# Ledger of designs, part 51: VH-VL binders against o27280

Target 1, 266 residues: o27280
Amino acid sequence: MDSMNVPEVLEIKRIVEESESVKTFIFSWDFRREVRPGQFVMVWDFRDEKPMSVSLIDPVRSEIGISIRRVGEFTDRVHGLSEGDLLGIRGPYGRGFELMGRDILLVGGGIGMAPLAALADEATARGMRVDALVAARTADELLFLDRLEAAGVNISTCTDDGSCGFKGFAHERLLTLEENHDMAAVCGPEPMMFQVMRILDERDVPAQLSLERYMKCAVGICGQCCLDDTGFRVCAEGPVFWSQELSRVREFGRYRRDPAGRRVPW

## First folded at step 18 (VH-VL)

Design zd11
Fold by OpenDDE, last read:
Structure zd11 (fold): chain C 266 residues (1-266), chain A 123 residues (1-123), chain B 110 residues (1-110)
Amino acid sequence: as target 1 above (266 residues)
Amino acid sequence: QVQLQQSGPGLVKPSQTLSLTCAISGDSVSSDSAAWNWIRQSPSRGLEWLGRTYYTSKWYYEYAVSVKSRITINPDTSKNQFSLQLNSVTPEDTAVYYCAREYPRDYYGMDVWGQGTLVTVSS
Amino acid sequence: QSVLTQPPSASGTPGQRVTISCSGSSSNIGEYYVWWYQQLPGTAPKLLIYGNDRRPSGVPDRFSGSKSGTSASLAITGLQAEDEADYYCQSYDNSLSGYVFGGGTKLTVL
């Protein structure tokens, strides 16, 4: 078995409180191993294992960050951990984002901003102009604003309740923005991504979108994350897909499969 | 400006120990962000990484499998240098030897190199 | 017998674009970053590219690196006489637990 498929037991170096429900866990990383924004790792708490996007990539400090939203039993346990505690990490896996052009638009919703924050850092380091549309239900759920601002990102916010920025959804805010970009990266609730992709397609803006599906092996073997009809494995061919690829995915924006394989509507 | 200055004998007899030293200026051998490497180059084997050492709360050592049983890299904080010892040399160990720095280590590659030292193994 | 495979030679005329390939496997380039070095005659190698496609300060933008799958490539645009040198790719190999180099490519400027 490849070394990347064996979980490394790593010490939590630092924990950043991003919001009430989101924490970023920081680990030391051997940066001889490639890690790209949009890729994910499998996090093992010695009871269960879940895929998590990499949200911080810092070769200078030799650190990576994993942002985790508290949504269930696994994440509840992880959120109970402290600095110095141990987690198993294997990966990274999947296809990450590709950067092109000079101007990039990031559209993120909720925890979907995690991989986009890492992408923002890389893009700005490469001298790109980065605009970010950050969406959340409420102001207190907006993620990584200070970090993005510090990186020189131009931020637009929108919230469902209007508590910060534009009142409404990300795709509605996007319709009010007329600036063109060389490419876009999108991550968040799938209904949001579906609407955003439609708008970007109409504007002829190349777009990459990161999907979330139930994963087990993370290496394209078990098929649990297989998308209907296409046979795309989110862990292998994704999680980042081009809009042209997703146009072939019938379930996109409509439903997903739960751990039992049942269709669950968004 | 960081500089690496190599020193040591250019001739070694078979079965003896090859010894080289790399003196560091402009940086510290115990820098938490640096790694210190030995590489050799020959027409027959090309560039070959031999090993590295670095400090992060403690000293770490990584050696190439091909020379692991014969190689020792030693940092000297008092002199701000690090050395290479290669035991039981054979003519196959004849090469130009380089010391090199990674800074920051891992991602950024070997950014500073010594001038190189030709070491000939001959009876 | 180098772990990474490079063409032994490449050539071009001034102003041309040349590309040097570096082929590896899933145990090295497929999983780890690629570095490139330039070695002028009689000198030590010089870092040219890090992190697959990043240039250190002082390296002209006519040098570019790329990586896809288990292969990497170095491209030189606007070839100049001073570019005549040996070029080496580097990566890390998990099966060998160490850095590995390509066999080198001798670039001749005609």
Scores: ipSAE 0.946, ipTM 0.972, lowest interface PAE 0.5, mean pLDDT 96
Fold by ESMFold2, fold request of step 19:
Structure zd11 (fold): chain C 266 residues (1-266), chain A 123 residues (1-123), chain B 110 residues (1-110)
Amino acid sequence: as target 1 above (266 residues)
Amino acid sequence: QVQLQQSGPGLVKPSQTLSLTCAISGDSVSSDSAAWNWIRQSPSRGLEWLGRTYYTSKWYYEYAVSVKSRITINPDTSKNQFSLQLNSVTPEDTAVYYCAREYPRDYYGMDVWGQGTLVTVSS
Amino acid sequence: QSVLTQPPSASGTPGQRVTISCSGSSSNIGEYYVWWYQQLPGTAPKLLIYGNDRRPSGVPDRFSGSKSGTSASLAITGLQAEDEADYYCQSYDNSLSGYVFGGGTKLTVL
């Protein structure tokens, strides 16, 4: 694609408060255009633009949902918006999750459950059995539990403080499970994803992991989303990668990169 | 079950207006989730989408660029039907014309088709 | 002529697997879903595949769709005599602001 993709200015149709720090912004969307779970959009507030995961894909109501955690200046401004306000949206971009087999495990940490919630909806619609391990620091930060339950997902929870479900980290809970799955999809803090990936690799479960990097162009030209060792651009070759693709990347789980390409510890 | 019944003349003279009607049973033309399409088919052109209309809070219309200057699609809620008018026809407009429901619209495709009406443009 | 390109014909014997290709561009199949329709002789088209690879209720499992880049494919396994028909792919084209069809593939069951 040579031409610049411009944001489409859309009205916020509804806002769902998912937690004290996470809101889902819902827009009308033309579903002739393909949208896959695991893809991202660039959200423009007329000052800055950031990548955000698609969390709701509802072709029947012609609605797309984007879940945003309040974590800095951009997201503070977006959280201050109301229904009827405008946002610019470019995309979707990136490679989405591939579904395979009959039984899928989802492992999500914090806002990482957003793309997995969309994937859960599609997996159940295809008749798959879906197990989800939903992780957070505390019970109030567990996302999408009601929605996953309504979709028929078998939910396991873990919280750092033990306020809901297993007390501990996602990978610790995973070690106590004795279930076999045909595939897994993982999204959350990169240290969590690294530990979960290792367990799934040892169990010979095909796994796809969704990564975050700073993105400007979203089509692989600027290089700001590159991974060490492979030259993969998260916006073009990812954000969803198979675990085998990531096994060659020593940066994964140890460092991330800022917009200037500088290493930053996790 | 949803059924689409087409009606209209099968012979139209060049430069005149082609006019067809599609009557809907088992659904409403103002259904919030549907779109109502016209498609034509000829040996030389195959299937060709002409346009669609749909209702949400108001009526929306989309027309193929190839016929945009000549086409009108009109919903009629009182008769539960939608029509096609194509102005200034030429022999190249000779085709079998189909109406089709797209339900739910956009993603799911055209699930119910009318029986087809051969319209010949000839003097 | 057609925005989406299909082979004009295909053939197979009962029990075989047949594929029908559909080639488009970044302005259509590359960014938009693909639909497939079956048209039996003398009848209107019938929806066969939506959303690239989904089957409506009542469509047999032997029909499957796939998409890669700007191309799509319809596969028919366990070919049967009743599968003899014309097959059309469809997408949306952003540059034309409308639905577009392939030229159709006549499938003959030998």
Scores: ipSAE 0.716, ipTM 0.876, lowest interface PAE 1.2, mean pLDDT 89
Fold by OpenDDE, fold request of step 19:
Structure zd11 (fold): chain C 266 residues (1-266), chain A 123 residues (1-123), chain B 110 residues (1-110)
Amino acid sequence: as target 1 above (266 residues)
Amino acid sequence: QVQLQQSGPGLVKPSQTLSLTCAISGDSVSSDSAAWNWIRQSPSRGLEWLGRTYYTSKWYYEYAVSVKSRITINPDTSKNQFSLQLNSVTPEDTAVYYCAREYPRDYYGMDVWGQGTLVTVSS
Amino acid sequence: QSVLTQPPSASGTPGQRVTISCSGSSSNIGEYYVWWYQQLPGTAPKLLIYGNDRRPSGVPDRFSGSKSGTSASLAITGLQAEDEADYYCQSYDNSLSGYVFGGGTKLTVL
């Protein structure tokens, strides 16, 4: 097997249409190589390369899945691919989620549910009780509901327009839930994560949050994904961070760096 | 219950070929989810993986670099077994040889082992 | 000699906690899963841990595995007489393109 830093050209085994804008691409994986929920891979379409979270980890079928939302030129090209087509995959990279306790709360928004879906599978396989708060703008954008249900996850949904479940944002729905968990995992829009983290901190629930930043090398060298002041590299020290770590990150929930290095508010 | 039963000579002369067979019961050598391994153990070298074979639409073979030039692992679907051939043996090849199954392949480790066969290379 | 490094011996009294270390490198434990095997005297190895920290059916929960960086560890709590055996860690090495084992640790129950 080649070095993890060399892209492996893999055939798309299957494509699952999760929503109008999200597809999951499934690949064969050598499960001697470790891959954890919360880690990401660099997807190479032989023109450009982008980091993508692993959304499926199936050691029984020897498959991994990568869920990709159509948001730009790169993802447009990838979404145009078919089963049997090839992509370059290198990784996995980054720090994944750590499971602890018996009960875990997953809070995900949009494509942020991708790594959480993988985490849900692992948690349930380990005999944990999993509650998932799944958020999206509309009902049609809610991801992985059937998959989560099949895994035995207790699902609560919320949508911005009220088309499914609670009408409102994830943090608003969370406020209506009184049950505490041993741990929480959060992934989605950073404003959502920021609010959710605050609530979880007030409730003394340990939380891990997955950040999204512009990445270039994915190996902690280029510094493009470096968080201000702390020096945390999202690709190396993250993308999964503990809430205590993020409390030290001034930019969290406030702004990010674009590819040019400029500050862009959320 | 899956069982692996090893057979073959326990004495081989130098420069000859070591040959062992591992008979499978309770599983199929051509299972898409399994891998079939040979491992040996000696006081001097400890546990040493020699190679494996598995079927996924076609047969795959992986051999340890240390024995790659001398080793052949062959599945036999008709007899539901797989064999080990190691050519040009020397006293350094003296060891207890094990066959072992991975199921499912890779992640889950070698969950079933044969009883082991001591093979002594001596004149 | 072995690619993965284990202490040659460990010991404990019944009821104690014993830890066996397994040290590797970035080419193996750093990137690949770790497995553990128990080998009783005169028997074939038995799978004890897979996927770094998972127990197969039939393995008591007093056995636990962990992995951090390029090292792995097997912990045995509530040590029992029947735990006296050799323990081996296993991983995959990308530079060797094959499975690799530790040198084994002989655990003595005093």
Scores: ipSAE 0.947, ipTM 0.972, lowest interface PAE 0.5, mean pLDDT 96

Design zd13
Fold by OpenDDE, fold request of step 19:
Structure zd13 (fold): chain C 266 residues (1-266), chain A 123 residues (1-123), chain B 110 residues (1-110)
Amino acid sequence: as target 1 above (266 residues)
Amino acid sequence: QVQLQQSGPGLVKPSQTLSLTCAISGDSVSSDSAAWNWIRQSPSRGLEWLGRTFYTSKWFYEYAVSVKSRITINPDTSKNQFSLQLNSVTPEDTAVYYCAREYPRDYYGMDVWGQGTLVTVSS
Amino acid sequence: QSVLTQPPSASGTPGQRVTISCSGSSSNIGDYYVWWYQQLPGTAPKLLIYGNDRRPSGVPDRFSGSKSGTSASLAITGLQAEDEADYYCQSYDNSLSGYVFGGGTKLTVL
């Protein structure tokens, strides 16, 4: 094996169409190398490189999956690929989720369910009770429901338009759920995560949240993914943070920095 | 139940070839899930991985750099076994040799071991 | 000499908690899974821990593995006489392109 910083050219083994805008690309993986839910890889299409969370970890089949939402030029190109085509993968990078306790709550929004789906598999395999609150704008954007159900996850859904489950946002649905858990893992739109974190803090539920920021090097050198005030590098100290860490990050839930370093609202 | 049964001579003269065989029962040497390893153990060098072979559409071989120039691992699908050949042995190759299976269920851990074979290199 | 570093020996009395460390580097434990093996006298190694902290079927829950950074640790709670054995950590090293083992720790139950 080579250094983790050298992209490995891998063949797309399978493609799973999760929704109209999301595809999961499956690759063979050498499971001598560690990969944890919450970590990300840098995907290279030989023109550009983007960070993507790992959404499937299957040591039995020696496979990993990367779920990608079609949102721009890079992802447009990737979505145009077929089984048998090649991509460069380097990593994994970052701090993944830590499991603790017996009961875990997963709160995910949109593509944010990608790392949580992998976490759900691991938690279930470890014999944990897993509850998942899956949020999306519309029913057709809810991700991994069948997969989660098959794994024995207790699923609650919410949609902005009410097309499936609770009509409203994830934090609103969470307020209707009175059961506490030993820990929570959260990933999705940052405004959602911000509200969910507040509720979990009030309930004294330890929570981990996965942040998304513009990344370039993925190795903590370039500073593009640095969070204001704290200097946390999302690629190195994250992308998974504890709620108490994020409480120190003023930009959390408020704004992010674009590739030019400008503040842009969510 | 998967079992590995080792066989081969326990005494080899210097400069000769060490040859061992590991017979597999309860699994297939050409399984696309398992990898088949040789490891040795000595007081001076501890546990030392020597190499492995596995089948995924074709046969793959990985050898430790320390023995790469002298080692050959050969699968035999007809007998459902795999062998170790180590050429030009010296007293430093004296050790207990083990065959072992890697299995995905155990994250490629070596979950089944042979009984071990003491091989002494002496004139 | 071993790529992974373990203390040569450890000891404890029945019922105690003992910990065996395994120190590596970024080229092995830092990026690769850790396995642990128990070797009773006169026997082949037995897989004790896989995937850093997972137990195979039949391994008591008083055995636990952990990993942080470039180091791993095996913890044994409620130490029993039958736990007297040699313990080895294992990982993969990308610089050597092969599996690597620790030097082993002889655990004595006093």
Scores: ipSAE 0.927, ipTM 0.955, lowest interface PAE 0.5, mean pLDDT 95
Fold by ESMFold2, fold request of step 19:
Structure zd13 (fold): chain C 266 residues (1-266), chain A 123 residues (1-123), chain B 110 residues (1-110)
Amino acid sequence: as target 1 above (266 residues)
Amino acid sequence: QVQLQQSGPGLVKPSQTLSLTCAISGDSVSSDSAAWNWIRQSPSRGLEWLGRTFYTSKWFYEYAVSVKSRITINPDTSKNQFSLQLNSVTPEDTAVYYCAREYPRDYYGMDVWGQGTLVTVSS
Amino acid sequence: QSVLTQPPSASGTPGQRVTISCSGSSSNIGDYYVWWYQQLPGTAPKLLIYGNDRRPSGVPDRFSGSKSGTSASLAITGLQAEDEADYYCQSYDNSLSGYVFGGGTKLTVL
């Protein structure tokens, strides 16, 4: 029983309302333990436990931030909490993003910008030039714009309804952006990630994409996070995968799986 | 610039208490982002972390398991210093003792060290 | 025995690249960051690397760190006479609930 496999009960230090449906919960964190952008933690509300991406990694202030979108009963309960309330956190788990080169492109859709915001902070701290394409359905759902600007990130936006920035899908905007990046990191709705991956592959830009699957054990034992054709476990071999790894996965971009492992359409 | 100045006796008799003090200039012992460490070094044991203290909304203390029953680290905000007390010493406690600031704590490592104090335990 | 294992010595000639290894376990380097310190004769250790591969201000870029699995390495390129020193790795060990150091590597510049 090491501390990684047992939730540590932590006090919510601050809550940031990122949008009507997204809050960032901030905790004190011991940064002797390695945490990398793209990894996840298991959040325990003393009734249920769900995986959540790390969105803030601030070793100077000893703070970790977890951004949570309200999508169901568990996240509704967590959104009802206040500063000073307690949550259990175990982790971090999974393979995070790797940085290479000097120029990185981030492509984030909706809550998928959360792990990319953490990556942007690390990339700028390392002296990289960071471009971010931030996508959402509407302007009100664009996340982390002020934080990215403060970090010196070059931001492009797109919205499905055209209320902010480019009107259209992220991959359509991507076709009009500079092709001068050494790598890309992508996280968002899986249909978006599939289209973006195709463009990046055609441009020979190394890309890493972050996937979500149902997780219970977070270390690969339960099998709930497996991909169809490879036996990859998202919690152990991912959630971040290189585009070449995903090109061998038939289910990527085509359908999703429910918690019981059954195929369902997007 | 931050400096750490150590003081204390260099000779201690077996079974007595080893006491050292580390005076801080250029920073505060109650700094919200720092931790204050004691480390010792001997030819037979190399570098050995003994413990640290730090302040957030209250004081926290962490001690190495090997000395946990015998060690106390005390911050003193009025003198801007922190001390090491190690009880019931034996000749195996003979070492050069260092204090060190860890700033910011946890991730960034021990960035400022005291000059070191050789403490010999013998009768 | 130190919790982290380093070779007791290393050597090189001026201009050469040298590496110093540091081996640990899943209870330390596997899940925790690695730090490196340089200790010149008669002086206290000096922080050289934090966060596996980051350099504090004032440390030359010819020093670099890396980590893979439960092992870490310090590399020195363009070796210079003043690099002759002892080098220590450090991590945190969850099973011991505390900081742990390697046994040190004496680097000789021939």
Scores: ipSAE 0.747, ipTM 0.888, lowest interface PAE 0.9, mean pLDDT 89
Fold by OpenDDE, look of step 18:
Structure zd13 (fold): chain C 266 residues (1-266), chain A 123 residues (1-123), chain B 110 residues (1-110)
Amino acid sequence: as target 1 above (266 residues)
Amino acid sequence: QVQLQQSGPGLVKPSQTLSLTCAISGDSVSSDSAAWNWIRQSPSRGLEWLGRTFYTSKWFYEYAVSVKSRITINPDTSKNQFSLQLNSVTPEDTAVYYCAREYPRDYYGMDVWGQGTLVTVSS
Amino acid sequence: QSVLTQPPSASGTPGQRVTISCSGSSSNIGDYYVWWYQQLPGTAPKLLIYGNDRRPSGVPDRFSGSKSGTSASLAITGLQAEDEADYYCQSYDNSLSGYVFGGGTKLTVL
């Protein structure tokens, strides 16, 4: 077994409560090892293992952060942990975001803002202008606003209920924005990403989108995260894809496969 | 500005111990964000990392496998320096030796180097 | 014999673009960052690139780094006479638990 595939047992240095349902777990990281925004790690609580996006990359403090939304048994257990507790981390895996140009647009929904927050930090550190459209169902579910603001990101918010910012969906808010960017990075609910991608394509804005699929091995062997027709493995060729690549993926924005391999609509 | 000043003998006899010192100015050897390295260079072996030390709540030491059994890197907080000891030297240890700083540690590379010290192992 | 493989020499004329390759493996460049150093004759190495493609302060933008898979590359655009030097790539190797260097590339400006 390759050393990169063996979970490293790490101590939780800090826990940041991002919202009622989202916590960021911070770990020490050896930054001789490469880690990029958009990549994911497999988090092991010694019972089960789940893929999680890296949401914080801080070479100065030698730390990474993993933001986890409470959605099931595994995440319930993880959310019950405290600083000083241990988790197994293996990775990072997958293709991360690429940065190009001077102006970048980030469009994120819910926990999808996790990898984008890391990307925002890198982009701003490189001297890029960063605009972020942050979407959520309600105001209390908007993530990383203070962090993004502190980094100098220009933030626009939208909420389904109108409790903060634009009332409506991310793609609707995007339609009200006329400015074009050199590139865009998108992550969130797939229906959101699908609509956002269409708009960006019409505007000839190069876009990268991070997909979420059921992942088991994370190393491109088991095929559980394989996309129909193309054979793309989200864990290996993704999770970040260019819009041109996703245009070839029939299931994108339409359905996904559950752990049993069944098609389930979004 | 951070500077590293090396000192030590340039000639060592076989089987003896090579000893070099790197004096630090403009930074602290016990900085939580720095790592202190020894590297050597020779025509036959090129650039070769020997090891490093750094402080984070405690002192850490990392040594190259090739010299691990013979090498000791020692920080001296009182003098704000760190030293290299290489035991049982042979002519193969003849090289220009450099001390270097990483700051911050790991990601940023070796950004400050000493002037280098030629050490010749000869009878 | 170096863990990382570089061409022993490269050359170019002033104003040209030259590239220096650095080939490694999955145990080093594949998973770890790449650093580049410039060494002028009779001097200590100088950090040129960190984090695969980042320039420290004071390094001209004509120097750029890239990485793909288990290989890295240093590109020099607008080659100048003062760029004549030895260039070394560096990474970390998990199998050796230590930093590793390339064999170096002597760049000659014709």
Scores: ipSAE 0.919, ipTM 0.958, lowest interface PAE 0.5, mean pLDDT 95

